# VHH binders against Transcription antiterminator LacT (lacT): the designs that were tried, part 1

Scores and structures below are computed, not measured.

Target 1, 292 residues: Transcription antiterminator LacT (lacT), of Lacticaseibacillus casei (Lactobacillus casei) (p24401)
Amino acid sequence: MPKIAQIFNNNVALVDLDNRGQAVVRGRGIAFQKRRGDVIPTKQIEKIFYLANETSRQNLYFLLKNIPIDVVTTTYEIIDVAQKQYRLKVLDYIYITLSDHIYEAYKRYQAGTYQETMVPDFHIQYPAEYAVAKQALQIIATNLGVQFPQSEIKNLALHFINASGEDDGEQVFGKSNEASLSQLVQEVLKRHHITRSHSNGNYYDRFMIHLQYLIDRLQRVDTYAVTIVPEVATELKQNYPQSYKIASEIFDEIKDQLYRSMSEDERLYFIIHIQRLINEAPAQNHSQNDSL
Unless a header shows other numbers, all headers, positions and changes below count from the first letter of the chain; antibody chains aren't numbered by Kabat.
F, E and O are the ipSAE of ESMFold2-Fast, ESMFold2 and OpenDDE, as the mean of both directions, binder to target and target to binder. V2 is 0.75 times the mean of E and O plus 0.25 times the DockQ between their complexes.
[cut] stands for letters that were removed.
Atom coordinates printed by the task and the answers are left out, and those that the model quotes come from them; centres of patches stay.

## First folded at step 1 (VHH)

Design a1 (framework vhh_6fv0_2)
Fold by ESMFold2-Fast, scan of step 1:
Structure a1 (fold): chain B 292 residues (1-292), chain A 125 residues (1-125)
Amino acid sequence: as target 1 above (292 residues)
Amino acid sequence: QVQLQESGGGLVQPGGSLRLSCAASGFTFSDYYMYWVRQAPEKGLEWVSTISGSGDSTYYKDSVKGRFTVSRDNAKNTLYLQMNSLKPEDAAQYYCAKDLEYWDSSGTYEAFDYRGQGTQVTVSS
């Protein structure tokens, strides 16, 4: 029987399993008035998310630094549906990007500032991803108590489309690898007057985390390139040429250091991140087009 | 609080011109990219134009490029959209929008931090 290792809230706990390591368990009132060491009856467990090893546990805690546990477990449930019911192969970074998206959408909905998306409808080209996104709306409604508009299906589906592929090996989120390459990337950003500031710190930090994830992926055997829908790719290049140029310079540095070619889709993945850094520029750099 | 107030819409004949305005308050206007988006009846929200905080960079949807011009007056906290050679397909509710203060990797870049109540553009003979 699972024993509580840590209580996150009345409905969610980390448990020790007999011969299988640890898991996050969810169920209504499952941890209510319980403490570390107490047994959770398996019949009360509505969902179980297995953490195979220490790396999986570290990745969970990395997500919890910025994202509430209920959003994290909701994201885990949605990805589980995609993988088990729809047999979708998705890259591990979806845990970060989808959790971030759902939490930001949740906050906007709570604040009354939720906006309709302009993402084109790709349901004919990506029926499985759209089926997952449709179920995700219901999972989010059940778990988080928010009913997003039907247009949110397009946003959720795009996250699965962009994260299509398969990973091997384990990844630690937020771990710094290849410090010299990270320094070269920061030098490219600095040449374009993009530096970490109080106003852009969150975007800068997230960009550096995604960069370290990309470096790790490029060093693994049998990794897949990030994919972006061709119509979205065209719009991103057209609408953000400065960010495209900066992304190209960054990818040229990575290519030169790792002796590996990267896809156009991998470059496009960072355009949005770089564009956000430009938008959150320090005040002194807002005067000219060629400044940050 | 952030407030955006659009104006300048109206009824115009095909080939005509309109100039839309957006008065912004509650944030440092010059620090943000601004957008024009539109929504026609029974259609989704559609991006039209983007302008950088300084006003030096502008971007347009292909179907309006060469006909529409976005501009801004940072001293007056006002965004403009000059619309020339209007077509029936341009008929829509037009909104201005402020760029997001947060991001995600793929989904929310099509959303905006805030938009106003809009101004209606009707193109008919």
Scores: ipSAE 0.006, ipTM 0.335, lowest interface PAE 9.5, mean pLDDT 75

Design a2 (framework vhh_gefurulimab)
Fold by ESMFold2-Fast, scan of step 1:
Structure a2 (fold): chain B 292 residues (1-292), chain A 126 residues (1-126)
Amino acid sequence: as target 1 above (292 residues)
Amino acid sequence: EVQLVESGGGLVKPGGSLRLSCAASGFTFSSYAAAWFRQAPGKEREFVSAIYSGGSTTYADSVKGRFTISRDNAKNSLYLQMNSLRAEDTAVYYCAAESEYDFWTGSYTEDEYDYWGQGTLVTVSS
């Protein structure tokens, strides 16, 4: 007997459950011509994503600030498959990183700019993650109407590989558990004229969440670290030189604070997020004394 | 489908100037990073300069202070202003574009750039 708490679109709603919990429900036309308080028949529910507590609810709304609900629920469905069918243990930041990736890939596909990735093939080392990625490709096609090429399996699998592990508890997106290190990173960004603003706030918050989970991952003794060839690092310096420089400064600060070496693969993970922050930075066009 | 068309190349004396242009069509140029590369006879293609969708620029050490890259997204155009030209700047100059949102495919080889022009010849000689 779920009751509508909020309508996101004709096919997706937030509902109140009899046990005082909440869930996101998806189904064709499930919310069409409905209003808050209406009951959704259980037979119309194709997917249900339980939000057991306030942390889960806050994380949902954080994702919705910048990502369409259909992409968010698609990501939830893929992660459910990983956890329930393949028994993968994944860190909560995958909800953000995978949603961001799928939405960026979707936009590139819509714009005609989608390109196959040069990511190395890790299927022998990570067969379960690759199986999830293959199934994810079909879920994306069904839910979003886009058929990515088979090479996208490598990208999707890498997100699960990178997010492998267990959280000690629930994580709230947009909050930092490592305040001092977070401050040092923000100071590095500020030296490069990157500060949180209304225009870049969602990208800034996502970058900080990626950083917090990288820190958590680096503190685990048994986490497998992927190393990349030196040529990859050289090419990144050429194509994204400012972002690579900023990432390097950030990772030097992390190394100093955590006394741990970091892989180049982990540096790669943040370059595009740093580039987004650069793109969204306020224009430095302080024209004063505009006489004439 | 997609096209990048360079123009503005030619013969110029040492110390002279040239402005290269690149016209983009068939894709959303404004969302792409764009770059100039050059290739001299018998040498590998080398990076010259890049400009990102947000306007940030980078330059090879050999051209820094002499060349200026710029873009006009309203005209889907990329430019390279070349000043104080030297004999060693003689090369075919190529316009290239890369999706800066393609984290996994941007940056491993010269093939990392999604789109390439056919090139325009610049000859610096007395």
Scores: ipSAE 0.000, ipTM 0.117, lowest interface PAE 15.6, mean pLDDT 73

Design a3 (framework vhh_7aqx_2)
Fold by ESMFold2-Fast, scan of step 1:
Structure a3 (fold): chain B 292 residues (1-292), chain A 127 residues (1-127)
Amino acid sequence: as target 1 above (292 residues)
Amino acid sequence: QVQLQESGGGLVQAGGSLRLSCTTSGFTFDSYAFSWFRQAPGEEREFVGAISWSGGSTDYADSVKGRFTISRDNAKNTFYLQMNSLKTEDTAVYYCAADLGEYFGSDSYWEDAYDYWGQGTQVTVSS
């Protein structure tokens, strides 16, 4: 019988399991008027997200620094569907990029500034990722009370396409910094008039965090199978040419410093995040459909 | 850098009152929920009271309900525990704690595993 270790809100708690493991549990009123040590009946649990070890727990808390727990658990549920039902192999950074995307889309929807995506349709090339994205829309609607337009499927699918691959296991979020390479990347961004500002600070900070995880992975001796997709890269380059050029300059700096080339999937990740930084630049001061 | 600092503890006679304060720095105060815990000598740390990020929800241990009140002042980045009708059993080190604050379900308001704890302040209730 799970015992509450920590209450996040009335409907979500971290529990200690009988097998010495931990999990995040979600259920209507599951933690209402409860406290640490109280037992949660299994029948009240609507969803359970197992945390395999201390690294998983630390990664959860890292996400919670900037993203609401209901968005985090929604993201966990979507990734579970991708891995268990569709057998997709995804890199750990998807927890960060997808939860960040969903939260930003949610905020724009609540503010009335959400716009439909102009991202190209790749459903023929990536049917499983698009099937996951369709289910994700329903999961988001059920959990967060927001019904995104069908075009949001393209954005959600692109996050799974960009995170395609496998590594040796869990990634520790926020623990590795490479100050020298980070500084060089910031100088590339600055040359294109992308600096941390009042309007883009959240996106800028998230981009730098994502960059640190990418750098950390490239420096590790782990084996990973990252898919190169030239056709998708070509489409994104045509739709976001400035972001592609900036990403290429960043890739050159990484290659020069680490003596390693980045995969095209990592380039696609950079394109979508750089495009968001461009859209939120203070000089432009306008809303744009770029929920990636 | 995050810091929580308790103040207002001390010696008080049974039936008296004390107001504890927890002053915070290094994070966005308005987005966080806050809790008070206490630990008596030789005992485990126990929950005392909590206040949500919005201030709209509070919760208390049964042993202090009706006697203690938790409140927050966002303008001062400080939250408080008003302790009335103190008993000798209330003697403990009192700790303030900040949880990460849940915006969409804002009654998330205590955690034993987060990094943001105060160093504790002693409250001694004499007979």
Scores: ipSAE 0.000, ipTM 0.115, lowest interface PAE 17.7, mean pLDDT 74

Design a4 (framework vhh_7nfr_2)
Fold by ESMFold2-Fast, scan of step 1:
Structure a4 (fold): chain B 292 residues (1-292), chain A 126 residues (1-126)
Amino acid sequence: as target 1 above (292 residues)
Amino acid sequence: QVQLQESGGGLVQPGGSLRLSCAASGFTFSSYEMSWVRQAPGEGREWVSSISSSGSTIYYADSVKGRFTIARDNVKNTLYLLMDSLKSDDTAVYYCAKDEGDYLWGSTDEYYFDYWGQGTQVTVSS
């Protein structure tokens, strides 16, 4: 039977398995008034997420720096459905981007500031991704107690569309092979008056993580298969021209340092993250907000 | 004004356990991220663990992962650190620290905490 290694909250714990592996387990009150070393009865476990190795464990803790554990395990469950039931192949950065999106949507919903998406409907072109997104809406409602409007399916589907592809699955979040390139990118952001602050710290750190993940994958011999629907690409360029300009400068810096070319779709992906940084940056007497 | 009072330290043998507490007053405890930081004799400060205002987001230093558990009670305005499988290297003064808010601290640089407690001594020896 699983023994508690660490308690995250009353309903979620990290456990040591009899086979010397580890897993995150979720169940109602499963860790309530428990201690490290206590046994969790298998019948009380509603969901189990196996951690294959130390890298998987480190990646979990990295996500937990910024995202509530309930959102992280919900994201794990949704990605599991996409991979196992729908046979979708997704790049590892979806763990960061999807959990980030769900948490932001959750906060807006709780604050009463949630707005319906302006993203076009692409269900005909991406039926599998939309089927996953539809099921994800139900998983989110069950796990987090929030019932998003049907338009949220478009946002969730977009995350799977953008993360389509294959990688080695051995990424460590928050580590970078190119510290100097990271510094150069931060200088580009600084030239556009984007620096880390209390108000944007979460988004700034997330952006740097996405950047490090991209750099690590670009240094492999494999080619990337990141795709964005042409109609979405057009809207991103038209609606966020400043973010597109900043993304272009960052990508030119990466090209110069790594001798690697990147696709237009990869550049467009970064527009969303840069726009978040702009929206949360300390405003010098100007304001405008938007989110995906 | 803001006050943080640590307790629960002491002498324990290697492999032993301790529970540290931090009683907070003078601010809305439930609105702030809280952290534990330690300092060994003759060494700099080392960040140990952080917990978000709601308790849903938790992070640990690599040296204590799987051995320490941070928790909070927002009704009692108390922060806890449950320490298991203690090692000689865990010997230090442990400080409770108030963060700016529910944001990632961003580094182990303790200069960014806005308030510190008086500390409680933990000694692991036979």
Scores: ipSAE 0.000, ipTM 0.103, lowest interface PAE 18.7, mean pLDDT 73

Design a5 (framework vhh_7mjh_2; at its last look DockQ between E and O 0.01; V2 from the best seeds 0.00; counts 0 for: pae E 24.9 > 2, grease 28.7 > 24.2, placed apart)
Fold by OpenDDE, look of step 2:
Structure a5 (fold): chain B 292 residues (1-292), chain A 124 residues (1-124)
Amino acid sequence: as target 1 above (292 residues)
Amino acid sequence: EVQLVESGGGLVQPGGSLRLSCAASGFTFSDYYMSWVRQAPGKGLEWIGRIYYSGSTSYNPSLKSLVTISRDNSKNTLYLQMNSLRAEDTATYYCARDEYSSGWYEDLDYFDYWGQGTTVTVSS
């Protein structure tokens, strides 16, 4: 019988199985007033998600850093349907991207700010993905109590399409840490001939501090989104095209590494920081940047 | 020591409202998500809603239309407003420090600290 290894909430727990494997189990009240080591009756388990290996376990924990367990398990359920019923092949990062999408959509829905997608219909080209997406909506409605419009099918289907591919092996989530991201950003800056110097050290360090806060924020459920006035954003882009370019590169690299959505406002912050750095750069660096 | 103390419970007539407060101490209140949870007699825990750092909220869909959660960081106080109460809303109401407070799963607990609860009875 499955034994509780960890309680996530009243309805979801990590369990040790008899075969020495682990699984995430979901059921109403399944872990209510339970403790680690307690046995969960099989009849109380509504859904079971097997963790095939240590990588799977690690990936689960990675997701749970900033995504509620109910959303994560919903994502797992949806992906199981895709793989088992429709035989879709998907890369492991879909767990991250789909969880993030569902969670963000959920939050917007709760906040009354949910907007329907303007993505064109493509069900003819991708009937299986659409079918999965339709079921996904039902699963989301059941599990999370959110009834998205039918137009959301397109968004969900896109995740499966974008993540299509053969499993090239065990993929470990969370490749990005503070150090790695800092290095990444520094490398981008270096490519654009921006390096820390005595003259720009203050701005350089401030930028790195901003990056640290960003990383920290991205690890949280609430990102403390700072909204920049659209007019200011436009002005920055127009007045500082080189800074915009560099900032965009950094922004994209970070997004690619994190496999998580980032606010466009972050790009704007990068623009501001980069602009300051460029202004403080040596004359030689200015000439090179202008030529790019 | 972390402490959460709920207040404001009592007897309410059907159709009435409750306003509960939760006084927090022993930690930086503004750095934590906070939730309200309730437990009706003989029933399990029911999550009511959560308030984030920014003051944004997430509610149980079944209660969303009736519930408002707010916080005053200057007073280290969490609030719950619930309107149009029914007998089914009879419960002990708890405030809890939320599971995502640390931002790291390794430090996450469903709720790491609870108040003692305040009881609301809805009866004519």
Scores: ipSAE 0.006, ipTM 0.262, lowest interface PAE 9.7, mean pLDDT 81
Fold by ESMFold2-Fast, scan of step 1:
Structure a5 (fold): chain B 292 residues (1-292), chain A 124 residues (1-124)
Amino acid sequence: as target 1 above (292 residues)
Amino acid sequence: EVQLVESGGGLVQPGGSLRLSCAASGFTFSDYYMSWVRQAPGKGLEWIGRIYYSGSTSYNPSLKSLVTISRDNSKNTLYLQMNSLRAEDTATYYCARDEYSSGWYEDLDYFDYWGQGTTVTVSS
C-alpha cells in the first residue's frame, strides 16, 4: 500500500512503496485533504512513475528546483510514451532538457510571446520522434491546459532526436561545483572589461556576495517569486541595454552550468548590479552600435 | 538580409585538425550568441557549443575536449576549431544565430537563422 511521503499538490504525491522503493503518483484528487503517512488506494492512481534508486530521487528534486511538478510529471509521461509505445532509446538528460523546454514554451504562450520556430522540418528522417512529438502536444494540452501551435511538434521532436542513445546507469543531475560558477562569472565580467578596481570595488564586492547568495539559494527545492514589476523590467531593458546584455550573459551562463530553467524576470535583478559596476547612464546609451 | 556562410569544410585525414569559419552579415553580430551544430549521416542534429557575447563558451560535454569555439566581432566571424578528428566526426556543420532566452543549451528551437552548412569528411 503506497503511503504519502510528500504532497506536491491535490493530484500528485511522492509515496513510499511496500518494498522500500518510492514513486511519484498522479490522479485526480488523490492527495486532496490528505497528509504525510496517509495511504493512497492503488485504484485511484492514474499514473505511477517509479523511482528505482536514490539517484532517481535526487534527479526528481533537482528538476523541482525550478520546474513545476505538473510540468515534470507531464515530461515523465511523454518520455514513457516515447520509450514504451515507440521504443525510442533516450539519454537521461532528456528529463532536464524536455521539461525545461515545455515549461519555457508554456510561459511564453501564457505571456503572448510564443514565436514559431525557424527549425527545419525533419519528419521524413525521424518519423517516430515526430509521432511522439504529436502525441506529446495532446498530453501537454490535457495535463497543462495549453494548446500549442502545430509548429511546436518540430521543437518537441528535436529533443528526442538529440537525446537518442542508451545510458548504462542513471545520470546524476547538478554535479557542478559552486566555486566554478563564481569563477565563470568573474571571467565573463573580465571579458566585458569589468574588473575589480578602486573606483568600483564596493559594487564589485557586493555583486559577488549577491551572486554567491543566489548560488547557495539555488541548492534548495524552492519557488522563486517574481519581485520586479513589469513596467520596471521594460524600463531597465530599454534604458540600460549594456547592463541588460551583460546581466543576460551571466544569467544564461548560470542556467547552462546548473542544468536548470530560471525565470527571465530573475535576470533583471542582475541589471541593477551590473549598471552600478559599469555606471551606465540611460541618456548616453541609445546607439544602435552598442558594445558589450 | 541576415546571412550566415560557413567555410573550411572538406576531406580530412583521421587525427587531423580543421578550423571552420562562419561569416555573418545583415545584423549586428556582437549582439547575438552564436552556436555550432552538426548532423552526421543518418543521425540527428547534435549541438556542439555556444559562444556568448563576451567570448565565453558552453559546450556539449561529449565534445568539450575536442573542439574550441571563438568569435571575432571586428570581422563578424564565428570559428570552430576541431582537433584529433575521427571518422565519427564526419558530418555537415552548421553555424546558427542563437536567440537564447529561455531554454536549455541543447534546445535548438531558439536558433532563428542557420547557415547552409559545410561538409566535413574524415577518411583516409
Scores: ipSAE 0.345, ipTM 0.750, lowest interface PAE 2.7, mean pLDDT 78
Fold by ESMFold2, look of step 2:
Order: sequence, then structure tokens, then C-alpha cells
Structure a5 (fold): chain B 292 residues (1-292), chain A 124 residues (1-124)
Amino acid sequence: as target 1 above (292 residues)
Amino acid sequence: EVQLVESGGGLVQPGGSLRLSCAASGFTFSDYYMSWVRQAPGKGLEWIGRIYYSGSTSYNPSLKSLVTISRDNSKNTLYLQMNSLRAEDTATYYCARDEYSSGWYEDLDYFDYWGQGTTVTVSS
């Protein structure tokens, strides 16, 4: 029987399973008026996300530093749909980028400041990713109670397009990046008047860790990686010129100073991914995402 | 009255091939994009692919090697050719009218009319 190890809220708990593994379980009211050690009847569980190993557990808590559990489990469900119903192969950093995006969009919607971003339509080239994104709107509405407009499909699909590929084994988020890389990136950001502050410190730390993951991935020769369509880069450059320029400068400095083996194809992939991450920064002054 | 009627489903052995048809009526077929969608037992809807006015196609990448969509505008008929079928391809297959707009500010992937579906079973 699932036994509560930690309660996240009335609807979500971490449980111990009889085989000594753990899972995150979600269902309406499953933890209401319960406490650590209580059993959750299996019939009340609507979704279950197995934490097969310590890496899975570490990644959960990394996300929880800044993102509420309900957004995290919503992201898990959407990616599960992508992988199992649509057979998409996606890199694990999508858990970070999609969670950040959904939470940022959620906050703007709740604050009445939600605005459609100008993202080109690529549904012809990427029909599966768009199908996932459409289903994701339904999942978000069910789990988070927000009805994003149809135009949000383009934003959600872009996350799957950018993350296409296969991981080389399990990934551990949250590793500290090398100090020279951190200083090099900070210098580029400083030239664009972006500095680490109290209000953006957790985002900045996560950005640096995610950046190191992307660099590590780019140093691999993976013939299974999906080629990013150059039109995506061109459209993003036109629509988000500052973030595109910042990402370009970061890549050029990294190539020149630290990792000279990076190619032009890798340059395009890096710029597209990093400029998107910059654009998905959390809403101003929202720092109340204690992960535990 | 817009009508879409799928046919050609049935039992097929693993590794086999099957061609589905969708007869359209009640609208100017050649003016619309058309899509195929499927639903396996107990699963959600899975988009297969779209065919444009010109006959150009776009496919779900997971299925691209297994399917070919075509249309005959003179017969108001949409086709889905499936090859190398597996047990997981067992599903009800639907054709759908696709009101895709080419503008950046209009709805995309909109399916406003669906057929009743035809069932494909892949088993020995």
C-alpha cells in the first residue's frame, strides 16, 4: 500500500511503495487531513509518477525550488503523453523549460498580464509536437484551472521542437558549473545590463545549471538529434532580437574561450535554445516557490 | 450537411497493409485541408497526418514511414495507405475536415467535422 512520506498539498503526496521505491501521487483530496505515515487508497490515485532512482528524486526537488508541485506534475503528465502516445524522443532539459514556461504563463494569467507572444506557426513541419501541445492545453486546464488561448499551442510546441533528441543516460540537474564559464556568461549578461540580483537569484542559478547541461549535451556527437529548422532561428531572431543576440554572444565567447570544438550547427541549436530560456524568465518578484 | 464516411477497415495480419477511404459530401472538398486521426482502444486521439489542397502532406513523425495520405478531388475522397502494420496500430481511424488558416492570427489545426470512424484490427 502507498504510504505517505511527504505531503505537498491536499492533492499531491510523495509515497513509499512496498518495493522500497517512491512515487509522486496525485488525486483530488488524497492527502486531505492525512499525515506522514498514513496510507493512500489506490482507488483515490488519479496519476502516479514513479521515482525509479535517486536521480529522479533529485530532479523533482530541483524543480520544486521555484515551481509549485501542481505545475511540476502537470509537466510530467504532458511529457508522458508526448513520449507514450506520440512516441516523441525529447531531451530531459524539457522538464525545466516547460515547467518554467507553464508557471510563468500561469502567473501572468492570474495577474491579468497574460499576453500572446509572437511565435511563428510551424504546425506543418511539426504536427506531432503541435498535437501534444493541443492536448497539453486540456491537461493544464484540468490540473491548474486555467484556460490558455489556442495561440499558446505554438509556444508549447516549440518546447518539444527544441528539445527533440535522445539523452545519453540519466541526467542529474543542479550540478554546479565551472567557475570560468559562470564568469564568462556573467560578463556577457552584464554587457546587456542583466545582473544577478536578489529577485532573480534562483532563476539565475537554474539558468547556469541548465546552460551547463546544454553545453555538455552539445559536446556529444549524437546522430539521433533532430535538426532544427533554420526558419525557426530566423523567426525567433526577428521576434526576440535582444535575447537572440545575448545567446549568440554567450555561444561565441564559450567557443572562443572554453569549448572550441563547437560547430556552426551546434551554434544554431545553442542560440535557439538559450534565447528561448532567457525569454521564459519567471515573473518579476515571484520568489515564493519553496520546493519542499 | 457535411458528411465524412470512412471505410476499408477490417482485420489484417501483422506486417500487412491496408488502405482506408473517406468519402466527403456536403462541402467543396477541394477547398479544404483534410486530416487522419486514430484512437487505439482505451487511448486518446493520435493525429496521423494532413493533406493540403495541392496534395502536399505533413505527417506525425512517429508514423511517417508507415503511412501515405492522398486525395482524389474529382471523387471527393481522402485515402490513408498503411503498411507494415503492428498490433499497436489497432485503432479506430477517423478522417477530419481541417480548417487550417495560413495567417499568423487565426486558429490552426482546427478539425470542425469528423467521420464516424472505421476500425482496423491487427492480429494473427
Scores: ipSAE 0.000, ipTM 0.081, lowest interface PAE 24.9, mean pLDDT 73
ESMFold2 (binder alone), look of step 2: mean pLDDT 81; pTM 0.811

